# VHH binders against Putative pumilio homolog 16 (APUM16): the designs that were tried, part 8

Target 1, 332 residues: Putative pumilio homolog 16 (APUM16), of Arabidopsis thaliana (Mouse-ear cress) (q9fie9)
Amino acid sequence: MANNNSFSMSTMFNTIQEILNEEPLTVPSPPSRGGYSLFHIRKAEMDIQRIFNFMTGSEDLKDDISVLDTGTLMWMASLMTSDCDYFMVITTNKNGSKTLQKLMGMSDDMDVFFFEAIMRLFIHVMTDKYASYVTIQGMRVFQQDKRELMYDQILRYACFLAGDQYGCIALNEIITDLDDPYYRDQLLDIVANNALLLSNDAYGNFVVQHVLKLRDSRCTRNIADKLCGYCVELSFKKYGSYIVERLLEAGDVPMATVVLDLLACKTEMLIRLARSEYGNFVVCKALELTNEILTADLFYGLVNRLMPYRHLLHRSPRSKIATILDSMSVPN

## First folded at step 22 (VHH)

Design t12 (from m23 with E106A)
Fold by OpenDDE, look of step 22:
Structure t12 (fold): chain B 332 residues (1-332), chain A 124 residues (1-124)
Amino acid sequence: as target 1 above (332 residues)
Amino acid sequence: QVQLQESGGGLVQPGGSLRLSCAASGFTFDDYWMHWVRQAPGEGREWVSSINWYDDSTYYADSVKGRFTIARDNVKNTLYLLMDSLKSDDTAVYYCAARYYPDDYAKFRHYDYWGQGTQVTVSS
C-alpha cells in the first residue's frame, strides 16, 4: 500500500502563508547544536519572506548573490533548510531551484545544510519538476561522502524514480553524470533487471532508452536478455518500438535477440506488426540490419516469412518493407 | 485536444525577416521541448531549431545558425522563431513540434505533437 503521500503544493503554500501571517515567530534560536556556534552568523535582518523573494526572484536580481558575504549566505542556507516545507517551497519554484543550485558548491559548510535537506526530502525532491535539479546539482558539487549517501538513496528508489514523470528525467541526468563505475554499474543493473517493467511504463521507458543510448555492452546485453520473447509485443507500442529499434542497432547479440523473436512469433502476428503504426519501423530496421553476409540466415528467414504477404504490405502507405521484398523478388 | 497552431508565414524577399509563432494548447507546454521543423517542396523534413523547457537552452541546425532565433513564452504557451537574413533555400513549410523527452531531433516520428505548418516563401 504505497501511501501516495502526494505532498500537496497547496498545503505548503498555505502553511507558508500561515507562517507569514503569524506574528513574527521569534524564530526559536536554532537549538544550539554545538557546531553552529562557530559561525558568527551576523543576523542579517532578512526575514523568511525576503529570502523567499530573493531566491524566487528574476535572474536579473541574482547578480546580487555575489555581493552577499559568506556569513549571510550561511545564515540563509540555514534558514532555508531549517523547515522542510519552506525548503520545498523554494526548491519547487523554478527560479528558487536555479538560485539554490548556484549557491550549492560555494562552500562545504553551506552544502551540509542543503545535503541534509535533500536527504530528508529525497523522494519529494527527486520527483519534483524543478527540485530534482537541486539533487542533480548536489551530485555534481557535493563532497564524495555526501554523494555516496545520495547514490545509496538513488539505488534504493531507482525503479520508483524511473517510473515517475520527473524522476525519470532526473535519473537519466544522474546516470549521465556518474563517474563512479561502482554506482553506475549498480544503477545500470537495476535498470536492466527491470527492463521489461520499465519498457512498458509511461516514463520508465525513457530510462531504458537512455541507458541503451549509453552503449554499455554489458547493460545492453542484459536488457536484451530480459526483453527476449517480448520484443514483438513491445514493438506494437510507441516507446516500446523505440526500445526495440535501439536493441537492433546495439550490436549483433541484441539484434539477433530481436530478430529471433520476430522469427519465432506467429505469422499473423508478424504481418500485423509489419503493418502496424510503430511495428513497421521495427520490421523494416530488422530487414535493413540483417541484410549482411554474416546475418543472411536471419534476413532470409524474415524475407521468407513476409514474402507471401507482400501484397498486404503494399497496401500500407510508404511501406519500406514492401520495397525491400520487391527488390528480392527480381531475379538477377 | 492537443493543438499547435503556426502563424506568421508569408512571402518575403531575400535578406528579409519573418517572425513565426506557434500557439500551443491541450497539453502542459512547459513540460515539453519545443521544436521547429521545415519541409521544402519535394524534400524531406529538416530539423531547424529546438528550445529546452528548463533552462531555455537553444539549438540550431547549421543551415540557420546565426540567422534564426528560437524563443518561448511559457505564460502564453507560445513558441517563436525569428528568421533574419532569409534565403531562397529557406523556402518551406515550417512546423511547430513538441517532445517530452529529448532525443535525436532528426527522428521525426519520435515527436509527440505537430502543428499544421505555415508556408514561408523567400523570393525576389
Scores: ipSAE 0.833, ipTM 0.920, lowest interface PAE 0.7, mean pLDDT 89
Fold by ESMFold2, look of step 22:
Structure t12 (fold): chain B 332 residues (1-332), chain A 124 residues (1-124)
Amino acid sequence: as target 1 above (332 residues)
Amino acid sequence: QVQLQESGGGLVQPGGSLRLSCAASGFTFDDYWMHWVRQAPGEGREWVSSINWYDDSTYYADSVKGRFTIARDNVKNTLYLLMDSLKSDDTAVYYCAARYYPDDYAKFRHYDYWGQGTQVTVSS
């Protein structure tokens, strides 16, 4: 069932893309005997062709959908969601996605069609570059009962989506839009509980960064706790270093957590980090942020470990750390 | 090899116009947010403008709103900046930059790819 549907959807997508991007043939091949009527097949395909052209056509060449009558809109919604291939061809097209988003929220009856299609294809939609924005729009405009079912799916697949190249972007948009504390807190907890895995992921790191930017104190504390003991390791990595920078900026407790991790490693490792491609930025940020009266012990903890190696740090052209250490010759 | 190559800079009088281009190669251009960032002599970098890939929404620094227009062509893998009503304080090297997921345009360290820059000089 699933395998056969996958092959059928792939074949249909290829066929539909051909129709949408090429002129119709003047003389089509004759149909096989006994199975179906050419006019029946052609009539149905011509109806869907008109919908494809309307939905995926240039914005400059379309009439405003707001002037179409309710009967026409219901017919369009029913037909384009009647087949998984139709729905996916429309929603994976940039213009099709935009146009569908305009139709969503216009009528609760039409929204049923869109909701059912989205839920039927949830993973395919959420991991697609443009179709994922159709789901995001549904989260904005559907009735509460539908939105709750969609949130349940988001929670179920959150880590999988966070690791996907387009899913991570879509998940972040959902997190931005999510006002319901019950679902928002659960989603933030899932991200925080998996923060180490996600912070090491090429796409998941963007989700961790995003939730840290929200400045939710509970989520930030949970992420800091989960990453405690790993900040040095993360800081050697491109995306891990971005996470650690976000923690340093997120408040006094997360900042202290990071700095204590840095101070807990051996001086040789701290110097290697301070000279490294990504870690130098973390150490520099830590120095800048702890240079205050309330955090003076953390600041001088770092300075005391780094100062004997100032000459090595000057030979690191990507780093401002040596400049900061040189300024220590000026009374506070 | 990822490459971003800016062109179209030059000398113009105040009130004049320029069109900057940035040719991109070596990465999937239409998966990235594209940006213009400028740097005046002896100054730090300043974010100018950004454009997303999914609905072509555009964003501008307050200093350039209404005067600059950013655009992208995903077929030619080219980013543009139309600069109108130029002022002396627009004088800078203009850099094309790419970032997969921006959440603070001024975090220049988090940009994935940078061009070499093109000089724009607005002089009486």
Scores: ipSAE 0.658, ipTM 0.847, lowest interface PAE 1.6, mean pLDDT 85

Design t13 (from m23 with S57E)
Fold by ESMFold2, last read:
Structure t13 (fold): chain B 332 residues (1-332), chain A 124 residues (1-124)
Amino acid sequence: as target 1 above (332 residues)
Amino acid sequence: QVQLQESGGGLVQPGGSLRLSCAASGFTFDDYWMHWVRQAPGEGREWVSSINWYDDETYYADSVKGRFTIARDNVKNTLYLLMDSLKSDDTAVYYCAARYYPDDYEKFRHYDYWGQGTQVTVSS
C-alpha cells in the first residue's frame, strides 16, 4: 500500500481482499516470550497499519468502501476498535475521522463497535479536534437506544466540555442537532444554570452564545435572570461583552434586563464602560435597540446619563455613541 | 504578534482574474475559520467567503458564488482567494480575517484577527 497523502485505492482493495481469502490457522499455545506470540502481535500490527493507511489516505474513500463486502467491513470495524490507541490514532486524523463517519450508520451490528469505542473514550473523543465529529455523526445515525446513552454522557460532562477548546464546538453541534425535548431541555437548563461561570470562560462563552441564538424563550429568560446584576462587569470583558450583546438582541425582556443593569450603576462607571475596549459596543447596541417608541424611557435614561460626557465620548473614534448623542441635540 | 498579511491586489480589467494571498503567523492557523471580507468605497464591510478547518467546506456570498474560489494551505499557513470573471462592483479593499467560533459571517466584531487589506480595482 502506498504511504503518500494520495494512493491507489485498487492496491488497498486488493490487499484487504487477499487477507480475507486467507483462512485462520489453528496454532499451538504461544511460549511465554516466544516468537510465535510475537508473530501474532506483528501480524495484527501489520493489519492495523494497512487499515490505518486506508482510513487516513484519500477523501475519495466512499467508492472504495462500497466495493467491500459486509464481512470485510465488520472485520475492519472490529480491529479498529479493538484497542484504544488504534481507535484514537485513526479518529484524531482528519481523513480518518471523515472515513469513519462514512462507515457509521451502514450496519447496526458494525455500529456496536463504534459506539462502544466512543463510550469507552468519551472525554478523549469529545475534546479532540477531529474525533469529536465521529461522536456527532453517531448522534445522527445510531439507533435511538445508543443515542439516549450518549445524551446521558453529554449531560453528565456538559460543563467540562463547554470549557474545552474543541469540546465547546462539539457540544454546540450536538445542541443544534438535539430535537428530543427531554434531553434538549435538560441540556439547556444546565447551560443556563451555569451561565455566569460559562460566560466568563474562554470557551464556555461560545456555548452560552449558541444557546441564546436558538431563541428559546424559557432558556433565554433563565440566562438573563442568572446574569442579572452582572451585565456591567461582564461587559468590560471580551467574551462577557459578546454575551451581553446577545442578551440585548434576544427580546424585549432580556434587553430591558441588560439596560436596567447599565442604568443601575453609577454614572462614572457607565462612562468608563462606554469608553472601554469592549463595553463601548454594549452601550452602543443598547442605544440602538432602545431607540424606539416603546422603549423610549430606557433610551432616554441612557442618553440623559451619557450626554454630559459627550466630549469624552468623542475621543473614542471607534465608537458610534457620540454620533448617536449628536443626533439627539437637533430637535428635528 | 499575530499577523495576517494580504498580497496580490491590483488593477485588472473587467472579466479578468486575480489571486489574493494571506500569510498568517502568530496563531494556530489550522484551528481557525478563515475568511475574506471586502469594503467598497463609501460602503460598509461585506462578507465574501469562508473556509472551515475540519472538512475544508467553502462558503460564498451570493454576489461572488461561481466566480471566486477560497482555499487554504495549512502547511504554508496561507489563505487564498482566486477571483475570476471580475466586474466593476468587485472593486474594494479585501481583508483576510480569522475566527475561532463560527458565527454570523456579517458579525465582524466577533472576528479575532484582521489583515490590513489589499486593494482590488476592476476598471478599463
Scores: ipSAE 0.627, ipTM 0.832, lowest interface PAE 1.9, mean pLDDT 85
Fold by ESMFold2, fold request of step 23:
Formats: sequence, structure tokens, C-alpha cells
Structure t13 (fold): chain B 332 residues (1-332), chain A 124 residues (1-124)
Amino acid sequence: as target 1 above (332 residues)
Amino acid sequence: QVQLQESGGGLVQPGGSLRLSCAASGFTFDDYWMHWVRQAPGEGREWVSSINWYDDETYYADSVKGRFTIARDNVKNTLYLLMDSLKSDDTAVYYCAARYYPDDYEKFRHYDYWGQGTQVTVSS
């Protein structure tokens, strides 16, 4: 962590208590002299700097956070959320995010400040490496009415978040935590309806992979339907191949859908796929899974297309396809 | 070019200790889960330990829990494994591995990057 503060983290608790226990400075009553001065403005700036240092400091100091009274914590929450820049500086810091997560859920009144800051900054928070975990924590500990409003925003921005390098991670955590069928089914449907676009995205593919790992039969079937006709294209790609392999393993109908896609392309393309860096694993898995009596037509469909090219497949390092084909054709 | 380079392996007596290091380059180390995976002679690979990037939470296989400690240094882009109370069963090649998004620890094909491994031998 980049922290240029020269102050000791171990004394931060006493510093915060001193701020709260100080009597306000007397400011002259006349409006022409003002209730505000450079001294008071600089004092407030120093106070927020001390709070920044506390929030972003070592976790060892944070063992004492439970000793602070509710008034101190409420004042801190109000000040930290009073400016969008203050909130983002704290939450985008690794320790700041973790410290704020510890504060969340301690008081419903304090949580209002955090909730409103998150909602004002929703996209900025959800696409940040560490700040997104503040939102995830809020969805775990906030009162139900706040959580429902947050789910509405997740549904609204789901595809945008899925395409973001950190948003996809945060979205997957939220998908894992979602137990409410009303929001869960809508979110899974958004992912499945956009499965082709997401599967081809640098980050969206992780969301498709994640929902497939949930083993929700309806979602898996919907994804298989939306990817039907595209399995060969996907299988040339690293993460697309993982998605296609998961569909092969998901049951007889998704497996048949994938294998029929493989059989629908020209033999030249199937051989290119079987020799490719990622596609060879898909073709191999398809052979392994269809090598049963009830799927013999699919199996021999693949074998009949591949066997004439067995010599080329042997020149493909690490490929097990040639070995499978040899086990069928070797005498004795 | 992504590179994971392990070091610190060697021959050690039962009950001894070793510290493995893995120097990483060519990718954003701080965005990746980091792992140790081992392979005993004549056996398949076995997941040993993992550490995440966001709060440095650590995970261990039951066979090593309490004896091994994983750690990461995001400034030096280095992964460590401190191995204590070593047994003959710990003899293996130890691989450093990286993965952007967490998955089943034992789905080794889904790891993004692998080191070449370092040999650890525990014998009298």
C-alpha cells in the first residue's frame, strides 16, 4: 500500500478520540468575521487526513475498532461519505475497503451513509478492485429494503459489469450469494440470454463459466440453447473451450447439442479443431463421453470423420485423440 | 512473456524445513490467485496451497495443514511456501501456478500459468 503518512498507526485510536472530545473553538458571532476561518478549515482537513490514515492503516490497529463508541463511528461514517472523493480514496485502498467492511452492519443508522454513497457511485465502486467488495459486504449485511434496491442496480448493469475486469469478479460473488429466487432467476436469465456475447468477452466468459458451475439445470439448458451453432467457434478459444467442455459434462441433452455442432461442420474444420491448442480437448472429451452404447451414433459420427486423418492427429503433441482412435483400430 | 521460476528445493531429512520461492514476471501478479501444486514420483498432481490477492486469505490441503505456510510479496512479485515438519510423503516436484479467476483447485488444466517445478526430497 502507498501510504505517505508519517504518523504511527498504533496511536490512531487516541487521535480520533481527541478530535471527538475537543470542545469546539469559539468563533466570533458577527457574520462579517464569519463562523469560518482558515484555522477551522485547516483543522477539518487535518481531521479527514487522520481518518484516511486510520482507515487505510494496518489491520493490527483495527483490532481496536470495536472500542470506539457509536458517536465516534457515526461521525466517521458521515465525514467519509460526505464527499465522493473521500469515499473512493478509502474504498479503493485494500486496507480501507477491509476496514469499511468491518464497520458495515454495526448500525443501521450508520449503514444509511454507506448505502447512499455506494448507490451514488455504483459503477465506480463495482468496477474497482477493492471497492467492489464494499458493495458485496453491503448486500450481505444491509437491511432487506436496501439490498433489494442494490439488486435492481445489479440487474440493470449486469452485462456491463460482466465485461469489466473487476466487475466480473464482483458480479460472480453476488451471483454466489443470491438466494432470493426473484432476483437470482432474473440475473441467471440475463447471463444466459447474453451467453454468446459474454462467452466471447475477455471477462464475460468468467461469468458464463461461473453460472455453469452452479449446476442450475434451467440455466444450463438455456445457455446450451443460446450457444447452439457456435460450439466450434468457441472451442478454438481458451475460455470458450472450458465453457463447451462444461456443457459436454452437463447431461445428455447439452452433450448431444455440442456433439451435433461438431458434426455439422466440414471435416476440414473438424480436423483443424482437433489439432488446435484448445479444441483438441473438446474433441477428446466428446469422444470419451459418447463412447457408450446409447450414444454410439454420435461416437461413430466423430470417429468416421477423424479416423482417415489419424496420421495428422499423431503429429499433434499432447493430443489424446489419436490414442483413442488407435485403441479402436489396433489388432490384437 | 509469462514466467514462474521456482527455487529453494533440495534434499532434507525428515522433520526438517525448507522454504520455496517462486519469482513471477510477465503478468499482473497482484490480480492473480497463486498456488502450489506438487507431483510425487509416479503419481498425479496434488494441490497443496493457495492464496488470494484481495485479502491474502490462505488455503491448504488437509495433508499439509499446520505444517506449511503460503505467503505472497506483491512488491517483489514472489510467492513463498514455508515447509516445516517434513515427511517422506512430501517428496515431490513442487510447482508454482497462477490463475486469474478461482475454480476447483484440482482442475489443473484451468490454471493459467505454471512454473517448471523444483524438487523436494525428504529422506534419511
Scores: ipSAE 0.647, ipTM 0.844, lowest interface PAE 1.7, mean pLDDT 84
Fold by OpenDDE, fold request of step 23:
Structure t13 (fold): chain B 332 residues (1-332), chain A 124 residues (1-124)
Amino acid sequence: as target 1 above (332 residues)
Amino acid sequence: QVQLQESGGGLVQPGGSLRLSCAASGFTFDDYWMHWVRQAPGEGREWVSSINWYDDETYYADSVKGRFTIARDNVKNTLYLLMDSLKSDDTAVYYCAARYYPDDYEKFRHYDYWGQGTQVTVSS
């Protein structure tokens, strides 16, 4: 009685909410507003606005960054990261994100500020359309110790990020950029282990597709294993069908897994799939790719199951499946 | 409803130029990679060009590289294709397409949205 502790997405969301509700590490409160003259406050406000304008200004400002001295840049970095909201306002801006990425890697001292800000707001940054690229840039230019800490966070929240509209994109970029086999493999394992959930998710499916595109044999096999028994169901879905096709294209065990699912399902289901909007491509690809000497048993298995219903398949406009079956019916 | 509407096609002489436009509606244009795909008479679909949403990086098929320019206007939700030095082999129906996730260009089934296409004919 294997207690399938279905780690409900709800529990993950609740845990993340709990983590998000955990009081941000008390960044030392900026010195108490008490003693600064209205002038200082205004000046500070002006500086904040100036920095914002600078950071979010047009790409032509690229030349302006090069003119700024190290002290000024350090000051700017400090100010931008002194407040989480302010940092988010800059990083969530398309130009702000780009400008920040340019500043990153210029100095190790400055990078400390950016790193801390990213870590403090990690989920918020990673799930934002433009801010996530700041993290990606950090993973490229930061010192190894900082990158490792960031990797730990990525691993911790990998499934959550995968299911997020922008997080999935960021995660895919990070996966692509990963040169360290240790972190890469861990991340791939997380994706593979959660392949069924992610494949059925509106955004997670893109991560699964991306990982399959990398053609890591171990990962692909693991994904196939997790999707075993579910390939038919997935094939009825748009993005699910893409995933299943990639498994077929991987050949060997992943291909066999898919085909065996097709062979094991009810005849009615198979025919329905073959005639469905997305499933027809899966079945067709399965036939095409198994039509080899080494996989002839799989091919003929499919053909034999489909052949009695060839007349139904011909009713589907431009059915490649029907064409394949017809080619097999020609009496030698 | 999602719509991609191509325009700007027509008849042009070899060496001539055309500008195609694709007006997008019904989806968040800025979240999508945009693409041009063409289909010549009696031929299969051919990927022509792509542009991302992040930094507007552009990609081109070898057959059109140096002659075609893809661009996007996110404010107008419009995709463009500038075609210079047109050749007879460029004769095709040109389709605008959108993808949320970048995938293999030749996997035409994986494009999320398609336009109706616009005819480009290059003839003397």
Scores: ipSAE 0.879, ipTM 0.946, lowest interface PAE 0.6, mean pLDDT 90
Fold by ESMFold2, look of step 22:
Structure t13 (fold): chain B 332 residues (1-332), chain A 124 residues (1-124)
Amino acid sequence: as target 1 above (332 residues)
Amino acid sequence: QVQLQESGGGLVQPGGSLRLSCAASGFTFDDYWMHWVRQAPGEGREWVSSINWYDDETYYADSVKGRFTIARDNVKNTLYLLMDSLKSDDTAVYYCAARYYPDDYEKFRHYDYWGQGTQVTVSS
């Protein structure tokens, strides 16, 4: 029942909603002689339908956008962001998302409308297959003060997004684009501090893998530290084994951390790991990467533990480990 | 049950063309990156081409750029490889594969689903 994050999100969304006014238009009553409020409402709805058709049409709308004057574009931005449903219908459509991304960054004044709509609907946008790319585009093209507020929200919800099927993809795109070391280091620290939980998650593992591929020495070190003592357990699991392989590949210190974990378990457990569905790949990678003069102690640590059981390892359907061990048995 | 079924392979002369198809079932095709991977006789696997799900952006190995075209039909859950200007070096079994999240294209263990493959032979 944690109510702190809930209150923070509720307060932010309510504030944005009040600023934007959830009513699509507030227009004075037409003159009694020449107009009625019903006609105004009907006309505005017809105009939004034309905007929907334009925004969700062909994915290649660049020529159409360049023909429209700035006043028309500003009016369109105001109307499509005037209602949460309008914005979400457009941005959750594949073509709508792409077209909106092309409009973003054209004018700082237009971008205010887009920014406010994104912030009002942040979690809904970030966990959507197509709408999340609108937020990614905003982080690329918006003014710095808007970008900073968006990064604050990313930091707040990083673990939630990492565990979401589409949020993890969007989060990884944001991590790739992030050049500001203040926000980058904080985001990487959140991922590293939660690395064990994320490494076991069906979607969070992709975020841990992505961060390791950045080759940021501090973040890689932090992840290795958090996973130290858990590498054997992780290596029995599909996603855990992928993370451990990434650590082995990430540099000499993370590699040594993993191999020392492998060597710390009982030989019986190491052999079970070497014969297991996922763990065999980890052990094989560890042998391949430690087979160097500078890591000879680690390599022969593994070889000495595995060699007495070479015949058992050969009984696996296909065993790269047994082949490696056989090459070590050749007399000089 | 997840299935990827390739078709359209065969024998073709150098400079010829083929169209491979891969029918997908048992998973949400629209959420996956789709790939073609080939394996020549006596050689390891080689990544050929990939296509994403969100804007259908395409990626090609240098060895096939300009000659091959990958395409997907999310209504029919079908992946295609249009192969033009075929060379003897293109002779291989061509596999359809699916992956949820992009990674190094050559990390074949991390691919989620594989087809059985279709033979393409380019006789010189």
Scores: ipSAE 0.663, ipTM 0.851, lowest interface PAE 1.6, mean pLDDT 84

